# VH-VL binders against DNA topoisomerase 1 (topA): the designs that were tried, part 5

Target 1, 137 residues: DNA topoisomerase 1 (topA), of Thermoplasma acidophilum (q9hm08r4to140)
Amino acid sequence: FRIIIAEKADAGRRIAYFLSGGQVKSHRAKGTSYLEFEYNGSKTYLIPLSGHIVEADFESGYSDWNKIDLSDLIDARIVKNIKNKVAYQTLQAFRGKVEEIVIATDYDREGELIGVEALDIIKEGKEEIRRAKFSAL
Key: E = the ipSAE of ESMFold2; O = the ipSAE of OpenDDE; V2 = 0.75 times the mean of E and O plus 0.25 times the DockQ between their complexes.

## First folded at step 1 (VH-VL)

Design na3 (framework fv_navenibart)
Fold by ESMFold2-Fast, scan of step 1:
Structure na3 (fold): chain C 137 residues (1-137), chain A 119 residues (1-119), chain B 107 residues (1-107)
Amino acid sequence: as target 1 above (137 residues)
Amino acid sequence: QVQLVQSGAEVKKPGSSVKVSCKASGGTFSDYAMSWVRQAPGQGLEWIGGIIPIFGTTNYNAKFQGRVTITVDKSTTTAYMELSSLRSEDTAVYFCARGTDYYPEMDVWGQGTTVTVSS
Amino acid sequence: DIQMTQSPSSLSASVGDRVTITCKASQDISSYVAWYQQKPGKAPKFLIYAASTLQSGVPDRFSGSGSGTDFTLTISSLQPEDFATYFCQQLDSYPYTFGQGTKLEIK
């Protein structure tokens, strides 16, 4: 099946209505929601994201800049902290099940990063990946 | 707030076509799905089809496919339903309706247009 | 097409009564059911969506429940203005289909 990642519920809803002709199913699961519809013969899930799902962070011990030699930052480890557990779990549940991933987040720096974060959670490396812009919707 | 105002009653002969208008007045029109529904005298409701005005996307009930066309004129915020090859069983009140933000339910309705098909 | 069947087709009740109207879908439609009220000579009025969510401005004596194939509209204490025909509608798949209607009458 296909998954579409949108930034913002409004944009996601408009995309789903456009592609389905208004025939969508809304799912609510313990504080998250996503849309389901058919498009070009394929079941499609659209997940709107309200913001960043994960963030990069230095491992503990490198937060105090007064005690950090600049050369030590080269050896610092970066860990990804899960910022939105519900969104993360929802996306992870689709991992390995999708044939196509469409990133429909805003075409700005923040939207691109959110799209990359979602893609990283879902993809196993064999999916077709498409970037879509719906600026007029 | 949006109000939907439909065109007046029509009397048509079998085999002709009818075009009913639905004009949005007093509010937002274009972002929401619009449906056309009919009701024969003393009978229930039957969905004909719908359109999302901002996108021009249409979906029709297969029963009417080939005979029905739903269109929008964005400059006048008016939706149209044209039904061709009319028969006596097409005699009904035709309603337009607009959906909600979250679901495609028919939240706001026009007052209805009576179409009578008789020889 | 998904068939929606309402029970009863008509019902007589008194002001103050609790009234229940049932709607059955021919296949699983999750919670994609809306309910409408129609008075003679008027367009239908939207009451409930997503099976159980009351539209803003609708009195709280109206409630909806159900999922899958069986749905219910309840009016907990009938008022004079509630005598009307009620329709359920499925919004799961095209074509959208309505129940045949339940006429709620005085006496």
Scores: ipSAE 0.007, ipTM 0.524, lowest interface PAE 13.3, mean pLDDT 78

Design na4 (from na1 with heavy chain I54Y T58A N61A A62Q R98T S100L G101R Y103S G105W L106G; framework fv_navenibart)
Fold by ESMFold2-Fast, scan of step 1:
Structure na4 (fold): chain C 137 residues (1-137), chain A 120 residues (1-120), chain B 107 residues (1-107)
Amino acid sequence: as target 1 above (137 residues)
Amino acid sequence: QVQLVQSGAEVKKPGSSVKVSCKASGGTFSDYAMNWVRQAPGQGLEWIGQIIPYFGTANYAQKFQGRVTITVDKSTTTAYMELSSLRSEDTAVYFCATDLRYSEWGFDYWGQGTTVTVSS
Amino acid sequence: DIQMTQSPSSLSASVGDRVTITCKASQDISSYVAWYQQKPGKAPKFLIYAASTLQSGVPDRFSGSGSGTDFTLTISSLQPEDFATYFCQQYNSYPLTFGQGTKLEIK
């Protein structure tokens, strides 16, 4: 299945509604809510984040994420100090079970960092990684 | 790299509790998960639970929920497993083991084991 | 829970033999399988992770293969110190589960 990472709960809900045609199920894992729906023939989970999961710093060469091809992120590493334990555990529960990770966080610096934080928590190295913008919402 | 040293053998009566310790050295204590696994005489390995010292969060196999508590003392870099309401079926060797990548590699370092015998 | 089933439960072999032990998961676990060796009275020793990656220091006569639900551990030319019990483990999902073990005995 697929995972979509959104920066804000409201934005996440709108994205899930749009992609599913209104057929969305809500879940709770270790205190964090997430959404489930079907999209393009695949089961999809959307995790709306409220902000940073970890206090993080990019490795050398990743401080300008706007310039980095998404395929390069599969090799990205960051130094972490966990800030939101519940969000971290929720993302960890999806590790190793996902075929595609879609980063749908905001384009700004905060959104870039949140996206990289979530990616590092979820990815095992075999997933297809994509970026998506839902500006129509 | 990482070394785990467990407490000594215990003989317990049915209905009592046992607390086994696992002292870690090498590596940064918060950088790995600590797992507890048991092995009854002549049997295979059974996962009991895990604690991630960085968070202080423990999770347990359903079979042991309500009877097991896994804790950590960061000042002494020691993990503990306490099992209550002991029965003869709990007689086993109890191992602690690290997962340095938070369950990405499997269990890379193991303690020597602690024999727990439940007998009247 | 994911069930890990090993086959055979015991195996007799001679030094120099090629030995294969199999492990079957009840559901798809990708390549998240580790293998351990355990000698009597001792803790398990980590051999292989990610189904096929040898842990540093493990002799190259050991190899692992498989993906999805079917996995194998192979010892290409059995040595005296290899007589032990071998366990597979899935670390794809919680709770973590082990196979029942395969006891490799002298013929």
Scores: ipSAE 0.006, ipTM 0.501, lowest interface PAE 17.0, mean pLDDT 78

Design na5 (framework fv_navenibart)
Fold by ESMFold2-Fast, scan of step 1:
Structure na5 (fold): chain C 137 residues (1-137), chain A 119 residues (1-119), chain B 107 residues (1-107)
Amino acid sequence: as target 1 above (137 residues)
Amino acid sequence: QVQLVQSGAEVKKPGSSVKVSCKASGGTFSDYAMSWVRQAPGQGLEWIGRIIPIFGTTNYNAKFQGRVTITVDKSTTTAYMELSSLRSEDTAVYFCARSEGYGYYFDYWGQGTTVTVSS
Amino acid sequence: DIQMTQSPSSLSASVGDRVTITCKASQDISSYVAWYQQKPGKAPKFLIYAASTLQSGVPDRFSGSGSGTDFTLTISSLQPEDFATYFCQQGYDYPLTFGQGTKLEIK
């Protein structure tokens, strides 16, 4: 199946409803919920995030995250100082089970970092990774 | 079916620069990382660096930091590696190689570009 | 940097033989090992990833095993097309590094 990572709950809901034609099932964990639907013949889960899931060690020494290359975060598999335990656990439940991961967070630095954090938690094997822009929604 | 097609052989003088291209087809270019790996005559494989087009981010082997630049042109689905301040030790076959997502493993390779640096 | 050391550097074998190639990492890399096959004048071909997972289309006679620092590539019954150089590669940390290669030759 497919996983879509969105930055905000309301944006994620709009994306899911648009792609599914309104045929969406809601799943809940306290503080974090996710949506299930069919899209292009594949079961799809959309997980809306409200912010950062983890805090990188070197962030404590950096005031400007532009000094922190996103590839360093991806490459190091930084999973320290978990800030949102429920979101982390929800993402971990999908580890190794998906064929495609779609990052639909905002196209700014903050959204990109949130997307990288989610990818690092979910990615286990040879998943196909895609970036998607839904600003038109 | 994924195909990576590289530019032709180059002969360069010490101190010059070389820019090698790698045109990708048969897959979604921006969803995969693209790496460059070289192999000196009769030697093993050496990773130079990679780019993740969807994030616009690069990571370079420290041995080449300051001399190498990896870029992509998404409109032509082409990756480039430019290596400056060439030395005779840079004589090698240079390969581009695709990797899913984070660039951990190389599932598809270009045919290689021979770069010869001679004085 | 993580160093990958292969053993042996070269190996002579006959068709039908069981061949084993070993790869040792200088530190614990979990299961982040891939294996590649390279024939003269050609680019490497992807065989195995995550230490033991066969790439689609790779014959079942190829298998990988190991975790931590010690990894093995096995060819259970060598075929003529298997004579090549084999490389291991760690995907655990940057820079990505390869073993020096093992040349598999006809006996």
Scores: ipSAE 0.007, ipTM 0.524, lowest interface PAE 12.9, mean pLDDT 78

Design nb1 (framework fv_navenibart; at its last look DockQ between E and O 0.05; V2 from the best seeds 0.00; counts 0 for: pae O 6.9 > 2, placed apart)
Fold by OpenDDE, look of step 2:
Structure nb1 (fold): chain C 137 residues (1-137), chain A 119 residues (1-119), chain B 107 residues (1-107)
Amino acid sequence: as target 1 above (137 residues)
Amino acid sequence: QVQLVQSGAEVKKPGSSVKVSCKASGYTFSSYWMNWVRQAPGQGLEWIGQIYPGDSDTNYNAKFQGRVTITVDKSTTTAYMELSSLRSEDTAVYFCARSYDYDEGFAYWGQGTTVTVSS
Amino acid sequence: DIQMTQSPSSLSASVGDRVTITCKASQGISNYVAWYQQKPGKAPKFLIYYASSLQSGVPDRFSGSGSGTDFTLTISSLQPEDFATYFCQQYSSYPYTFGQGTKLEIK
């Protein structure tokens, strides 16, 4: 099946409605909501995000800026923490089962970053990856 | 506090089945992946599979070729791992392990269940 | 399947030593790596997740690093209670797989 990653719920709904011709099923699983519909003869899930999924943080001992020289942060290791747990869990649920991943986040710097975050989480093997622009919707 | 308590040691003959239980407490049972991992004597760790109790979604290691079934009983917050068609190579300590938050490694472990397969 | 090649298989060290264990993935796995400590007759203990995030309650002498294919667990100053077997794990792809382990012994 196919998944479409949208940046926001409203945009996601519009995309799903448009692609499905108006026939969309709403689901809730593992703490999040997603949409299901058929597009081009294939089962499609649309997962709306709510901003960044992950955030960069510093390793233990470098998180308190009041106790650390800022120059030391240059050498500090960066760790990836989950910011949006719901989105992360949802993407995890689909990981390994997806044939096609469509990144439909906004076509700007922020959207690109969010899209990369989502892709990094859900991508497992050699899934077909597409970048879609739905600004006209 | 999170606790995972497993059933006792099992001695089985080849061709039989074993079902190991893992009683979970101290957290929302339905909201975390429960994993099963085994360790043969003197060997490393091998991931068997996992289940998300909230919807009974499962993922299995294909190595077991359908011999393994992982289930849960939400009313008793217990996870089960059943392995059929046992062979000597299945002799191992079997662990249940809860994932850290969102399947980010295994943060909490049961004490292990020794399964011995012998003629 | 993704193979996690851990090295060394065994290591002798003394209290106070700096110890480094390496794990190499057969393919890129971002930072989806965990490290565990296991003592004889016990279940593994969760140490590190996301390659470099320290689990709560774990001493800060433990640290992890790496991204992509090369990962490292470091114990900055070995303590008596640290002698055990250590395992790396990837949870990037199914099936989840572990390194073969590193037994850390007293010199």
Scores: ipSAE 0.021, ipTM 0.638, lowest interface PAE 6.9, mean pLDDT 89
Fold by ESMFold2-Fast, scan of step 1:
Formats: structure tokens, sequence, C-alpha cells
Structure nb1 (fold): chain C 137 residues (1-137), chain A 119 residues (1-119), chain B 107 residues (1-107)
């Protein structure tokens, strides 16, 4: 199945509504909520993150990085401490269970870092990684 | 338009079970969570649990887990809440309530079913 | 469980008054708060969702605000039909929990 990572609950709700045609099943968990729907023949889970899951920063050398490229961010190493344990546990539950991960966070440094944090928690290395922008929703 | 009609009042003895029904109409039954909430005389609202009729997925308040079972019959668009091992503390008005879009609150409520547990 | 604490437990007011009811969550719940109105012998009526979104058909004198842990329901110009008990509810995590209620009564 597919996972979509959104930066904000508000944006995540709009994305889920748009892609599903209005048929969305919600899930509520301590500290994290997520949405389930069908899109393009695949079961899709959308997880909105309200902020950083871990207290993290890019490895030295990425702080002044000007090119936003998700493939480069995936390879970045970060030093981290878990700040939102429940959100971390929710994402961990999806590890190894998905075929596609879509990052739909904002295209600024903050959003890219949140996307990288989520990928680091979820990915096993076999997933297809995609980037999507829904700024008009 | 959207309507939830519940079964009538019940009087039960301690130790018995009660099964309350909630017949839904005016919307796509399989697409919204159906919740159960109770209110004891003079007290506030207490969430019992919910079911997603599309796949019968359930979530229960741990306080009732082991005593409550929520089910649906999609052919009659009816949800049921069965509570077993009744105690006097279970005396309350029981409501069914359909979630709003994205499960953001309970937009439509049944009229309530009074359940009295007495010896 | 997330505890929802409403203040005040009761409030006396007159028609035309601006009324404010507050609700505090024991932990962060983002905007996942709904508000309900309940009159004696009736089921609760859905007023507000996602902390500040007004349900269609609800008079615009009702408004909600807040995020995180502190939430407020405001009635800008109280009408006779507004005397009722008001409840907040969090739906951020299971089990869903309600505030104890605020009884709004005529002064």
Amino acid sequence: as target 1 above (137 residues)
Amino acid sequence: QVQLVQSGAEVKKPGSSVKVSCKASGYTFSSYWMNWVRQAPGQGLEWIGQIYPGDSDTNYNAKFQGRVTITVDKSTTTAYMELSSLRSEDTAVYFCARSYDYDEGFAYWGQGTTVTVSS
Amino acid sequence: DIQMTQSPSSLSASVGDRVTITCKASQGISNYVAWYQQKPGKAPKFLIYYASSLQSGVPDRFSGSGSGTDFTLTISSLQPEDFATYFCQQYSSYPYTFGQGTKLEIK
C-alpha cells in the first residue's frame, strides 16, 4: 500500500479528500492521527505531521544546501533525539509494510527535514519514494 | 435527511445484557464511523466505542472492553451496541451518533435509548 | 486518557450578553475539538468542529477558537434559545472524551 506524509493536518485533510473523492476513513492514535482511503487502485494512508518527530538537524554540510532534492535528503545523515514518542511509534508500525512513500510536506527546509525524519522511520530500502506538491489544494 | 432512529427503552436486571439498535438513513452507511455514547442521570457524556460499517473495524473505550460489542447489519443500515454483565451504574441514556467528515466530531445523533438496570 | 476540563461549570447570563466558555485538555490535541449544545431530554446538537469550524445551519453568533490545550466557545449575543448545557469533546485520540459541561442559565 501507499503512505503519504503531509506536514500539516489541515493540508493532509484536503489532500485526502481530493484524492479519495470524499470517502475517507480516519484513525486516531495517541499523539498522531491518520487517514485511510483508496486512490489509483491502491490503499493509501495519509499521515499529517504537526512538526518534528525527532529533535534533528542535517549532518554538517547540509545547513546551507540550496538545492531541494528529496533523493539527496534521503541520503543525508541526521543526529536525532526522539521528541514525539507516540508519533514515532505510529510511523514505526508502518515500517516494512508499504510499497510507495509519498512526501507531501512543504518545499522549504523545515518541510524537507520533516519528510526526511518520516522516511528514516518508515523505509526499509525497497520502497518507491515520490515527492508531491499540493499547494493549490 | 440524515436520520438515526434508536430502539425503545429497556429495563434490565443486574447481570443481564442489553442490545440497543440504531437505524440509519439518508447517507452512505458504509462511509462514516458510528459512535455510541452514554449519559447517566445528572452526569456528562461518556464515549463507549465506534464501528466503521464499511469493514466492521471497531474501537472501544478500555473501560467497556470485554463487556461491549458493537456490530452492524449493512442490509438494514442498522448499528447495534450490546452491553453485558449489567450493573446499576450502567443506568443511562445511550446514544448512537454518526461522525462528521474525517471523524471530526459527531454530526448526527439518535434520539437516545433509556436503559434502566434495577433489581 | 485525555481529560477535558470545562470552565465554568455554570454561568448565569442575560439575553444580548457575550458569553465565553473554556475547555482545557490535559495534553496537546491540536485542533481536534468539537462543541455541542444539549437541552434537557434531548440529544446533543453539533455546533463546531476542528476547534473553529462552524457547522452548517448553526447561527453565526457561535464561534470557536484555540489550539493545542486551550479552547474557547463564544456566543456573541445570547438569545433565549441558547440557554442549554454546552460540552466540549476531544477526538484526537481514543478514548474520545468530553468536558463535564457548562450549564448556561438565565440570570
Scores: ipSAE 0.344, ipTM 0.741, lowest interface PAE 3.3, mean pLDDT 84
Fold by ESMFold2, look of step 2:
Structure nb1 (fold): chain C 137 residues (1-137), chain A 119 residues (1-119), chain B 107 residues (1-107)
Amino acid sequence: as target 1 above (137 residues)
Amino acid sequence: QVQLVQSGAEVKKPGSSVKVSCKASGYTFSSYWMNWVRQAPGQGLEWIGQIYPGDSDTNYNAKFQGRVTITVDKSTTTAYMELSSLRSEDTAVYFCARSYDYDEGFAYWGQGTTVTVSS
Amino acid sequence: DIQMTQSPSSLSASVGDRVTITCKASQGISNYVAWYQQKPGKAPKFLIYYASSLQSGVPDRFSGSGSGTDFTLTISSLQPEDFATYFCQQYSSYPYTFGQGTKLEIK
């Protein structure tokens, strides 16, 4: 089946309605959120993102600048904190189960970065990966 | 113009069943989750469950599972909620409510059906 | 189940006042919060979804804010028709749950 990753909830809704002809089933439970529909005879899921899924930070013991000695920061590791838990959990739920991943984030540097964040979470390495533009909606 | 019109008030004895209907119009019935919510006297709102009329997929609040059945008739665009083994604490106003587009809350509500369980 | 705790349970205010009602979730629910207004004998009226998005036809004196666990409904200038009970609702996880309600009364 196919996964479409959209950068914004509004854009994701528009893409889903356009491709399905308005026959879209929503899913929301256990910290996930996605849309289900049929397109060209193939079951398709769309995962709306709300911008970045993760953000860079120091390892948790080094994140409170009020309480951290500067010498401790020299050893700090840079980690990624989950910024959008629902998006993260939804992508994880589909990890390794997908034949095709379509990145439908905006065509700019920010959208490309968001797309890479999503791919890092969902792909196992055997999926067909495509980049698509739906701005005409 | 979305409209949900529910069946009339019911007075029931303990141990019996009630089936409330919700006639939908003004939208594509098969494409949106239909929810059932109740409000007991002096209490807040309680979600009972939902059905997706397109494929009859259901989700129930576990507190009602085993006593509630939610169904649809697509030909009449009508949803039904049946609650069995009624008790006095089931006395409430029962609402049907259609979800917003991708299940973001309950955008349209029926007028409510009062169910009174008393001997 | 995710519990939604509203505060205050009731409040009194005058026409023209700015009113805030808060809702706290027992777990993180991102922005999956809706707000409803209910008058006696009537069905709830949908006001806000996704924490801060205003439903079509709702006056812009209503606004929502918050993310994660702490959410607020604000009425910027209270009108006579706004005296009602207000509910928050999470729709992040089943079962969907509502706050216990906040009764807003005229002072």
Scores: ipSAE 0.091, ipTM 0.689, lowest interface PAE 6.1, mean pLDDT 85
ESMFold2 (binder alone), look of step 2: mean pLDDT 93; pTM 0.950

Design nb2 (framework fv_navenibart)
Fold by ESMFold2-Fast, scan of step 1:
Structure nb2 (fold): chain C 137 residues (1-137), chain A 123 residues (1-123), chain B 107 residues (1-107)
Amino acid sequence: as target 1 above (137 residues)
Amino acid sequence: QVQLVQSGAEVKKPGSSVKVSCKASGYTFSSYWMNWVRQAPGQGLEWIGQIYPGDSDTNYAQKFQGRVTITVDKSTTTAYMELSSLRSEDTAVYFCAREGLYYGDYEGYFDYWGQGTTVTVSS
Amino acid sequence: DIQMTQSPSSLSASVGDRVTITCKASQGISNYVAWYQQKPGKAPKFLIYYASSLQSGVPDRFSGSGSGTDFTLTISSLQPEDFATYFCQQYSSYPYTFGQGTKLEIK
């Protein structure tokens, strides 16, 4: 099946509505909702993201610069902190189950980064990966 | 025009089960979630659960999980709500309600309602 | 579960009055609030969705506002047919939950 990643819920609904011809089923998980529909003979899931899912940071205990010894930073490792655990878990559940991943986040720096974050969570390496723009629907 | 017509009033004994029907017409039955909501005398509204008739997928409120079963008969465009192990606290008017759409996505607001079915649980 | 609390529980008003009913969610629900009107012995009638979007056919004296946790239903110039009980509902997450209702009575 296909997954489409959109940056905003409203934009995601518009995309799903037009691609499906108006026949969409919504699913709700704690804090995250996603859409299911058929497009061109393929089951399609659209997952709208309200923002970043993960962010890079130093190991826990280093996020408050006023309270750390700077000499310790030389041994610090960059870790990814999960910012939205529910969105992360929803995307992770699709890992290994998809044939095509479509990144439909906004075409700007933030949208590209959100798309890369989602792709990193879902991708196993065998999927078709596409970038799409949906202008003023 | 959209219509939801429910079955008639029921009087039940504690410990029994009740099955309420909701016959839909005027729209594509398989394309909208159907919800069940109850209202105890003089009280507010309480969501019980929902079904998508196209594939019979269901969601139930935790409070009713294990006691409620929602089903559909697509040939008669009818939804059913069965509530078991009835208690006096289950005395209420039970409504079916269709879930609305926003840009084709189902939203949890209810645009059309059945007339209600009074269920009285008494000894 | 998300608790929806309405204020006031009841109010008395006169035809022509501006009436405001408030609804507070126990946690953030963005704009996912609907409003309903219910008359005695009848099913609820759908009025507003997405906090502020008026359903087609509902008089424009009805309006909704708010986001996050605080929501308001306003009737700008009360008419005789508006005396009823009003309910808010959140649809941000399961289970869907309703406010306890606000009974609008003639003064």
Scores: ipSAE 0.000, ipTM 0.578, lowest interface PAE 12.0, mean pLDDT 82

Design nb3 (framework fv_navenibart)
Fold by ESMFold2-Fast, scan of step 1:
Structure nb3 (fold): chain C 137 residues (1-137), chain A 118 residues (1-118), chain B 107 residues (1-107)
Amino acid sequence: as target 1 above (137 residues)
Amino acid sequence: QVQLVQSGAEVKKPGSSVKVSCKASGYTFSSYWMNWVRQAPGQGLEWIGQIYPGDSDTNYNAKFQGRVTITVDKSTTTAYMELSSLRSEDTAVYFCARWGDYVPFDYWGQGTTVTVSS
Amino acid sequence: DIQMTQSPSSLSASVGDRVTITCKASQGISNYVAWYQQKPGKAPKFLIYYASSLQSGVPDRFSGSGSGTDFTLTISSLQPEDFATYFCQQYDSWPLTFGQGTKLEIK
């Protein structure tokens, strides 16, 4: 089967619905979720690495900050939380079992870094590796 | 400043149980796996198990399955490892260690010596 | 379970020497190897992760290399504080496993 790594849950959901024609199953593990669908004759799992849980606890003292974007702080904490608990072990569970790995993270420094880290967790060396851009979906 | 502070040395008789604590500070306790590792005198390191404090999910090394229980108290940011049916082979230093951000054990407790003797 | 075997089990060296310690996995583990330093009576100290990535605060005389089954820790110019026992660890799969340790002794 195929794995698609997405940076954010919203982007991941849009990709999954677009590729599947709306026939998507949602799975959950330890406070994260991932999507399952069929595409191009192959079972496909889409794993978002951040932003798929409503809110993480943010540090007190930021509520009175005049020029900080609160959504940026929430997103950063969610990314760190996902890396620490579920994403690493969930990605490890797929290692050696997939035929194709698609990296669908943003084409910026953080997105490339996230994609490379996820790829190294999953790949055994026999998989077809693709980089895909879905920012327009 | 990340710190992991463990409870003091224990001397136990064969067949009894021991419960070791590990108090964490300086980071978000519920967001990192806490692991337990032991080291018998003059020997290497042996992984016992882990817990995710956010939901108390645990994974144990099969060698210890049935004898070990790992728990947490989130209000005091403390992890516990309880080992039952103690044998002389359980004499070791027991360490807690945090699993870091996509890196293994980045911070360790100072260790708790457990001696099992008649 | 993946077995990690270190070589040598002990070695003697002098300050200023280049020291190499090896670690072999019983099956392929990609780059999922960490190295730790342990001094007598102390907890292990984290040195290297992902086979070759140096942890912040660790002196640059320490380096790691390898992939698959064969891994190496190198200390380019041994200092007095480097005399310790060194352990490798695989974290490719659970249960996590460690090498038996290599004791680095003075002289």
Scores: ipSAE 0.007, ipTM 0.546, lowest interface PAE 12.9, mean pLDDT 79

Design nb4 (framework fv_navenibart)
Fold by ESMFold2-Fast, scan of step 1:
Structure nb4 (fold): chain C 137 residues (1-137), chain A 121 residues (1-121), chain B 107 residues (1-107)
Amino acid sequence: as target 1 above (137 residues)
Amino acid sequence: QVQLVQSGAEVKKPGSSVKVSCKASGYTFSSYWMNWVRQAPGQGLEWIGQIYPGDSDTNYAQKFQGRVTITVDKSTTTAYMELSSLRSEDTAVYFCARDRGYSSEYAMDYWGQGTTVTVSS
Amino acid sequence: DIQMTQSPSSLSASVGDRVTITCKASQGISNYVAWYQQKPGKAPKFLIYYASSLQSGVPDRFSGSGSGTDFTLTISSLQPEDFATYFCQQYSSYPYTFGQGTKLEIK
């Protein structure tokens, strides 16, 4: 099936309504929600993201700057911490199950980064990947 | 004009079952979730479960799992809530309420008038 | 299950007063809170969704605010028809849960 990643709930809802002709099923999972509909003969899920899913951080043991010996930072690793656990889990559940991934996040730096974060969670390598812009529907 | 019209009051014996109906009109029935919520006399609201009439997908509160069945008849645009193994604690007004369609942020915007179910010996 | 706790359980007020009712979730629910008004013998009436979005047709003296765990419903200038019981509801996770209700009474 198809998955569409949108940056904002309002934009995502408009995209889903437009593409489906009005037949949209809404799902909720804890701190996030997503939409399900049919488009061009394929089941389509649209997941609106409200911001970054992961954030950069130092490996555990380096998170309290006041307690860190600066010499210990030489071998420190930067790890990405999950910022939105529910959004992450929702996207992870789609991993390896989709045929097409559509990135419909805003065309600015933050939107591009959010799109890349979502893509990295979902993709396994043979999916068709598309970038789409929906403005003023 | 959206309307949800529920069936009339019921008086039931403990251990029996009750089936309440909710007839919808004025909107595309298959495109919105339908919820069931009850309210015991003088008490607050308690969510029982919901159904999406388009594909009959259901979600039930764990407390009612195994005792409640929510169904729809699309030809008559009617939702049903059947509650079995009735106890005196099930005495309440039972409401149907339409939930979100395409707007995932929406909540229960239209409610039926309620059906009083009294469980007594 | 997510518990929704309202404060106060009841309050007395006069026409023209500013009234604030609070609702606290036992865990984070983002903005997935709705508010309903219920009059004796009637079904609940939808007022607010997504914490702060006013339902079409609801007077603008009603407003909602908050996110995460702490939410408020405000009536800026109480009218006679506003005396009722008010309920908050979370719809972030199943099962959906309601606050215990706040009864707004004439002083």
Scores: ipSAE 0.018, ipTM 0.656, lowest interface PAE 7.8, mean pLDDT 82

